# VH-VL binders against SHC-transforming protein 3 (SHC3), part 3

Target 1, 186 residues: SHC-transforming protein 3 (SHC3), of Homo sapiens (Human) (q92529r149to334)
Amino acid sequence: LGPGVTYVVKYLGCIEVLRSMRSLDFSTRTQITREAISRVCEAVPGAKGAFKKRKPPSKMLSSILGKSNLQFAGMSISLTISTASLNLRTPDSKQIIANHHMRSISFASGGDPDTTDYVAYVAKDPVNRRACHILECCDGLAQDVIGSIGQAFELRFKQYLQCPTKIPALHDRMQSLDEPWTEEEG

## First folded at step 13 (VH-VL; from z1 with heavy chain T101I)

Design r6
Fold by ESMFold2, fold request of step 16:
Structure r6 (fold): chain C 186 residues (1-186), chain A 128 residues (1-128), chain B 110 residues (1-110)
Amino acid sequence: as target 1 above (186 residues)
Amino acid sequence: QVQLVQSGAEVKKPGSSVKVSCKASGYTFTRYAISWVRQAPGQGLEWMGRINPSSGTANYAQKFQGRVTITADKSTSTAYMELSSLRSEDTAVYYCAREYIGSIYNPSYETDYWFDYWGQGTTVTVSS
Amino acid sequence: QSVLTQPPSASGTPGQRVTISCSGSSSNIGSKTVNWYQQLPGTAPKLLIYSNNQRPKGVPDRFSGSKSGTSASLAISGLQSEDEADYYCAAWDDSLSGYVFGGGIKLTVL
């Protein structure tokens, strides 16, 4: 992974996630991120989305997603993935749009079979609290992007396991960043 | 359309090696990992290992560690699996398959992936 | 003996519902998603179900998957002669650091 791998992708926006990924099973995490992709795509004019009607989300999924934030929606961005962070910058690389420390990122997922050009990731940061961020990654690039994110996750996980005292805290390494259900901001 | 086309059947003697090719088309080769899976006659499927063509990083099932080498040639969009020190028990159909990454959970590194496209299979027979 | 255990065979009549089982452990099915592959005679396997219960495009909705604890099931409703095949469950296994398949189950349509 080195100093990072950089991709040019479209940022579609984010949507608040009202529960910690640690409190959910794996299938639910995946369903939440795929629902988040659908909702943000519906909110962004001209975004690629499902070409057919989607089924309504379950009441549980609807209760976990909060308000969307469409700042920078549809903008091409430079995404740099390293073991330290996901860094999102403007096309000229002069402005940092977001910088999510790897310890603050809990989950990454692709879309449903109809939305394979998307990658979503769940991060907790000072501005958006916990939110699912949606990237449009055309031309099969989504698999490169999620693969690079996965490599960063794997490298930190393996480093985490090398210390004997680290194993008892495995599920809690993001404890301060993942917490119980939160209310919507007023 | 995504296709994985494998090299033809091989007959080998015990102690020799075999190298099976898997040519990818219809997608960007470096964007997906390739796994190798074998199936002995009348038996089930057995995962052998994988390669990420972009990084060149390979991972192997413990059973095959030391005997299998999986490589990729980006210029020809082709993955290779080489199995050495062949035994009669290695008689099988060998498949390549494209990996699709679904989701990844960071804290415990839990990943969801599957094989969405498969090669037609290459029969390798080991006997003398 | 397979890490994931399946009965060796099953049968059903056209139009009926058949359930195909898969049993694993906490190092695989208990903590990982389950995928299912269909293998028609003389052909390569084909992805049938992914992520426990999701269908790829082109797989009819009479195929459904589920998972409970360390066990998974594939249900086929409205059984058809074309469903005669071998069916494999699969998952990642943390203990083996590898992808594992069930032993396979031959489904016969009577």
Scores: ipSAE 0.656, ipTM 0.781, lowest interface PAE 0.7, mean pLDDT 84
Fold by OpenDDE, fold request of step 16:
Structure r6 (fold): chain C 186 residues (1-186), chain A 128 residues (1-128), chain B 110 residues (1-110)
Amino acid sequence: as target 1 above (186 residues)
Amino acid sequence: QVQLVQSGAEVKKPGSSVKVSCKASGYTFTRYAISWVRQAPGQGLEWMGRINPSSGTANYAQKFQGRVTITADKSTSTAYMELSSLRSEDTAVYYCAREYIGSIYNPSYETDYWFDYWGQGTTVTVSS
Amino acid sequence: QSVLTQPPSASGTPGQRVTISCSGSSSNIGSKTVNWYQQLPGTAPKLLIYSNNQRPKGVPDRFSGSKSGTSASLAISGLQSEDEADYYCAAWDDSLSGYVFGGGIKLTVL
């Protein structure tokens, strides 16, 4: 990925995820992101995602998804994907919407056949705590975006495997995602 | 509607090459990877390789490394699979398929991929 | 030999429940989602199940998928004559850096 890949996408906001993704199975993780997409799209005016009446969310999903933060919702942004981070900026690059270190990102989704224009990812940050961020990526751009994220994940994973001495047990890698970013007081 | 339309049947001699085309329509061609899968008569499915049409980057199954070339023409929204040094064992139906990337779990790199659309297949017969 | 292991054949009578198994390893099913494809005679494969247990539009709810560990299963309830086909499980394999398929199961409806 080098210096990273940049996409122009629409930011729709985020929704708090009240449970660690580590504690969930893959299917549940996927369902959470899908539900998050649905909820955020319903909340954002002009979001194309009038998703047909999906089955009422399960009580479980409702308990996992918290409040939405719709700050910057509907804004066109520059998304830069690298092995280091997902960086969300205004088109003029004057304002950072979010900078999520790859270590803070637990899950990413390119949606499903019903949500092909969306990318969702779960990240931890000081502002939103643990939240699912929703990106509108039109015309199949979502697949490029999720592909790039996947590539970044893969590269990091391979690097991790090559450095066995630094391999915190998969358990430790999972724990590092749950550990509050203690600001190393440098 | 998404469609993958492949070129017609081919009859080739051993040692020759075959190039099969897959024309995509109904979506932005550069946004989805294309995979090639073959099926010998009465046999199962075998993945050959994939291409990202946007970057032009291709990945191949080890079995076909050095014999297969997968390319994409953005201008025509067409993917190609060329197989060289053909053998009788290469007699098969060749399919192109659109790849969809679902979800990825970062800590373990658990990934979710599938083929959502398939071409109709191209029969390649290698006969002496 | 296929990387994923499936029985070569299965059969059932109309209305029965049939289960098709798929076994893999940690490098594929154990770490990746499983997809299922249906192939009717003389046709291209069709996506039947994605992401272990999700049904595309148009796939009846009598088809269900599950995954546990390094194994996956396709269940067909209320078997119909139209279900006679070959069924393939598939997953990405990290060790091979490629997609892998099961050997396919021929399902016969009696």
Scores: ipSAE 0.874, ipTM 0.918, lowest interface PAE 0.4, mean pLDDT 92
Fold by ESMFold2, look of step 14:
Structure r6 (fold): chain C 186 residues (1-186), chain A 128 residues (1-128), chain B 110 residues (1-110)
Amino acid sequence: as target 1 above (186 residues)
Amino acid sequence: QVQLVQSGAEVKKPGSSVKVSCKASGYTFTRYAISWVRQAPGQGLEWMGRINPSSGTANYAQKFQGRVTITADKSTSTAYMELSSLRSEDTAVYYCAREYIGSIYNPSYETDYWFDYWGQGTTVTVSS
Amino acid sequence: QSVLTQPPSASGTPGQRVTISCSGSSSNIGSKTVNWYQQLPGTAPKLLIYSNNQRPKGVPDRFSGSKSGTSASLAISGLQSEDEADYYCAAWDDSLSGYVFGGGIKLTVL
């Protein structure tokens, strides 16, 4: 396992996701992350105004998202991406803000042409339960970030497929992502 | 302004190779993958493969495995597609296109991509 | 050979609404997002719709996309003569581990 790739990005916050990503189709997962970006940006003072011409979300999308958590909103952070985890730290690297093991991360989504500055990912942790975390990236960096996340996802999946019992092991991996988070795993 | 400018038209003999270039400008070249798509006369679009310029990793459509090589030169912001053992059915317009990564699902590794910017196309004619 | 099926042609008159279909399978449209590309005569393709129903900047709101099951549709309202073009649906396909396009549909504005 390599040491990972590190980016400096702005953390905007997170918003609770009330359904598992496994229970949603791929297009709905993408729409959820876009709605999550919009809601967090509306709630954060000084967030970019890239969403000024936003149309109302569907009733279904609105029902899947819960309350936002704006702790650390607007903070510049160090994001380290490896095949083991996504690690978020303060700028001085003295404090870990979050560490999401790859088995706890289900989905990542980049921005679109109108919102190219954002990356969102869905993960479970003891503090936020299942939540969509929003990162603001500058000047095309968002595609670097989502590309690195994708590489980490791909490498683990390819190694996973080479196990002698890959079908049962894949099922166990998906089942683990859908289980409630516990605080006693440390 | 994002721009992809391709090399000029080529006429080739059967059995030879062709190498098409695609020069990118207006964005950071290593941040986006480049795909190659071809279109035979009067026909639809056909995806050939892609390259990640940062890692140099390429992936190819099964139909082209063993005949296509896709590369990138970071120093010139240029992607290349080389097709070998040319046949008459390889007569087509060849496009490069910039990939935009949409979303990625981890447990079973599933991704979406689309092509937000396209080159002008390069006509390759294979005749003896 | 197209994994995604589109009718070969469609037509409409200026001001009308036209819908263009695209049929796939569970390995592509059924589980992935659908994109649409417009190709005007003699030009390179252009992205028209991404993520099923999203419009890039500069695409008029008379273009809209939708998806249901393993099928997708592109609707063009207020048809204009400049809309005469070829239209391609596209998606990632898990079985092929690759990006696939429909066969394309020639839209004629009468």
Scores: ipSAE 0.699, ipTM 0.802, lowest interface PAE 0.6, mean pLDDT 85
Fold by OpenDDE, last read:
Structure r6 (fold): chain C 186 residues (1-186), chain A 128 residues (1-128), chain B 110 residues (1-110)
Amino acid sequence: as target 1 above (186 residues)
Amino acid sequence: QVQLVQSGAEVKKPGSSVKVSCKASGYTFTRYAISWVRQAPGQGLEWMGRINPSSGTANYAQKFQGRVTITADKSTSTAYMELSSLRSEDTAVYYCAREYIGSIYNPSYETDYWFDYWGQGTTVTVSS
Amino acid sequence: QSVLTQPPSASGTPGQRVTISCSGSSSNIGSKTVNWYQQLPGTAPKLLIYSNNQRPKGVPDRFSGSKSGTSASLAISGLQSEDEADYYCAAWDDSLSGYVFGGGIKLTVL
């Protein structure tokens, strides 16, 4: 990915995730992100109302998803994806909406056949704690975005496999995602 | 609606090459990878390779490495699969399919991919 | 031989529940999601189940998928005559850097 790849997408906000992704199976992780997309889209004015006929969420999912933060909702943003981070900025790059270190990102989803224009990812930060961030990526751009995120994940994973002594074991990697966000004193 | 329309049936001699086309419509062609899968008569499905139409980067199954070439033409929204040095064993129905990336779990790199749309298939018969 | 292992055939009577198995390894089913494809005679494969247990629109709820460890299962409840088809499990394989299929199972409705 080099310096990273940049996309123009719409930020829709985030919703708190009250449970560690590590403690969940893959199917549940996917369901959480899909539900998050649905909830955030319903809450954001002008978001495509494609979710009007959704089934009521399960009690389990409702217990995992907390409050939404709709700050910056509906804003066009510059999303930069690298092996280091997902960086979300205003179009003029003057304001950082979020800078999520790749180590703080546990899960990403390109949606499902009903949510093909959305990308969701779960990250930890000091503002939102653990939250699922929702991006609107129109015209199939979602697949490029999730593909890029996947490439970043893959590269990091390969690095881990090559240097198992220098990088935390899988268990440690998973645990690190559950640790509270500590500002790396730059 | 998403559609993948493939070229017509081919009859080829051993040692020749075949090029099958897959025209995509109903979506942005460059946004989704295309895979090629074949099925010999009475046999199962066999993945041959894939291409990212945006980058032009192709990946191949080891079995077909050096003999298969997958390309994409953005201007026509068409993917191609060319198989050279044809043998009788290459007699099969060849399918193109659109790939969809679902979800990814970062710590273990558990990934979710599927084929959501398929072409109708192209019969390639290799006979002397 | 297919990387993923499926029984070659299964059968059931209308209304029965049938289960189709798929076995793999740590490099595929163990670390990746499983998809299922239905292939009716003379037709292209169709996505039946994605992401282990999700149904595309139009797929009846009598079809269900599950995954555990390096194995996956497709269950068909209330078997119908139209369910007679070939069924393939599939997954990405990291060791092969490619997509892999099961050998397919022919399901006959008696």
Scores: ipSAE 0.876, ipTM 0.916, lowest interface PAE 0.4, mean pLDDT 92

Design r6
Fold by ESMFold2, last read:
Structure r6 (fold): chain C 186 residues (1-186), chain A 128 residues (1-128), chain B 110 residues (1-110)
Amino acid sequence: as target 1 above (186 residues)
Amino acid sequence: QVQLVQSGAEVKKPGSSVKVSCKASGYTFTRYAISWVRQAPGQGLEWMGRINPSSGTANYAQKFQGRVTITADKSTSTAYMELSSLRSEDTAVYYCAREYIGSIYNPSYETDYWFDYWGQGTTVTVSS
Amino acid sequence: QSVLTQPPSASGTPGQRVTISCSGSSSNIGSKTVNWYQQLPGTAPKLLIYSNNQRPKGVPDRFSGSKSGTSASLAISGLQSEDEADYYCAAWDDSLSGYVFGGGIKLTVL
């Protein structure tokens, strides 16, 4: 992606994820992120709130999500997606809200049919620990955003596949780089 | 409001090619990939391949590699599927379908997606 | 010869519950989400269930999906005559590097 692709989206907040995405199956990861969207949307005034009443989460899903952080809720932000990171900045670009290195991002998901304007991703950072970050991306932009995130994930994965030399040692190194929930060296 | 409108039925000779169009409306064309799926008479659904309209990148099912070309024209919001070296077995209804990306797992690049809107289908008959 | 196996047909009577199965492998259903499509006679397929068990807007709650291991199922409760259709399971397959559909189940409402 070189310098990356930048979108203007609305940041709704994040909610702590109490289990590693690696320890869960694919469908459970999806359910967690969609529940996270619902909870954060319910907590933010002016979000589309039709879904806040309808579906009580399973006890398992409730136990996996922790407390929300709404510090920047409702703010328009610049999201830059590159092969190195997802970078979230305030509109004046003077403040970094989050900078999630690709290695620290495990999962991205769109919402349910009534939340098609949302993208969520799970990442670790020192402020929020492992958390699901919620973006509002109106007018079909959500699919462009998740597609760009997917392109960044794909390029990283293809780079891993294109370097299969001395495979036992290389795979050991690449496996540690693919563990975004574990603090890497430093 | 999302619509995928396909070109009309075609009758083709063996050995020729066919190009089916799929005109998208009601959404931003470049934000969604388009897949092509066919269905022979009395048979099930068969995925042929896909195109990302923004990048022009296409991916094809192994069975069709070398015979299928999928393209997109951003200026007309139209996807195309061309199948060459036609055989009688290629007689089918050909559908375009819009892909919706659900979720993506980074470490192993695993995605789910589904087809949320479908074209009406284009009947292609291959006979002499 | 789909890698996703469905029985060729199923039947039920109005008001009853029917279960439609789909069998795959670790390269598809075992590691990927399952979608279901309904195809009414003479029409294009329509998304019925996505992400294993989620319903698009407009799909009645009498349709439900599930999966376990390498198998998936679609349950239809309160069967109605309008449910007479072909039903396809679908998933991505890593071994084929492609999207795959089951062979389809023709559901007859008696």
Scores: ipSAE 0.684, ipTM 0.794, lowest interface PAE 0.6, mean pLDDT 85
Fold by OpenDDE, fold request of step 16:
Structure r6 (fold): chain C 186 residues (1-186), chain A 128 residues (1-128), chain B 110 residues (1-110)
Amino acid sequence: as target 1 above (186 residues)
Amino acid sequence: QVQLVQSGAEVKKPGSSVKVSCKASGYTFTRYAISWVRQAPGQGLEWMGRINPSSGTANYAQKFQGRVTITADKSTSTAYMELSSLRSEDTAVYYCAREYIGSIYNPSYETDYWFDYWGQGTTVTVSS
Amino acid sequence: QSVLTQPPSASGTPGQRVTISCSGSSSNIGSKTVNWYQQLPGTAPKLLIYSNNQRPKGVPDRFSGSKSGTSASLAISGLQSEDEADYYCAAWDDSLSGYVFGGGIKLTVL
């Protein structure tokens, strides 16, 4: 990915995720992100909400998804994807909406056939704690975005496999996702 | 509506090459990878390879490496699969399919991919 | 030989529940999601189940998928004559860097 790839997408906000993704199976992870997309789309005006009458979320999903943070919701943003981070900025690059280190990102979803215009990812940051961030990516752009995220994940994973001594073990990688974001006091 | 329309049936001699086309419509062609899958008569599905139309990067199954070429023309929203040095065993229905990326778990790189749309298939018969 | 293993055939009577198995390895089903495709006679495959257990629009709820470890299963409840088809499991395989299919199972409705 080099310096990274940049997309223009719409940020819709995030929803707190109250459980560690590592403690969940893949199916549940997927369901959480899909439910998050649904909830945020319902909450944000103008979001092409897949208002398709989804079955009420399971009690389980409701217990995992917390409060929404709709700060910057509906804003067009620059999303830069690299092996280092997902960087979300205002179009003028004057304001950072979020900078999520790849180590802090546990899960990403390009949605399902009903939510093809959305990308969701779960990340930890000091502001939102652990949250699922929702991006609106129209006209198939979502597949490019999730593809890029996937590529970043893959590259990091390959690096891990090649240099197991230099990179935290899978277990450590999973644990690092649960560690509170400590601002390195520079 | 998303559609993948493939070229017509081909009859080829051994040693020749065949090029099958897959024209995509109803979506932005460059945003989705295209895979090629073949099925010999009475046999199962066999993945041949894929292409990212945006980058032009193709990946091939090891079995077909050196003999298959997958390309994409962005201007016509068409993917191509060319198979050379044809053998009788290459007699099959060839399908193009659109790939969808679902979800990815970062720590273990557990991934979710599927083919959501398929072409109608192209019958290629290799006979002496 | 197919990377994923399926029984070659299954049968059931209308209204019955049929289960189709798919076995793989750690490099595919063990680490990737499983998809199922239905292929009616003389037609192209159709996505039946994605992400282990999700149904595309238009697929009836009598079709269900599950995954455990390196194995997956497709269950068809209330079997109908129209369900007579070939069924394929599929997954990405990291070791092969490619998509892999099961050998397919021919389901006959008696």
Scores: ipSAE 0.863, ipTM 0.913, lowest interface PAE 0.4, mean pLDDT 92

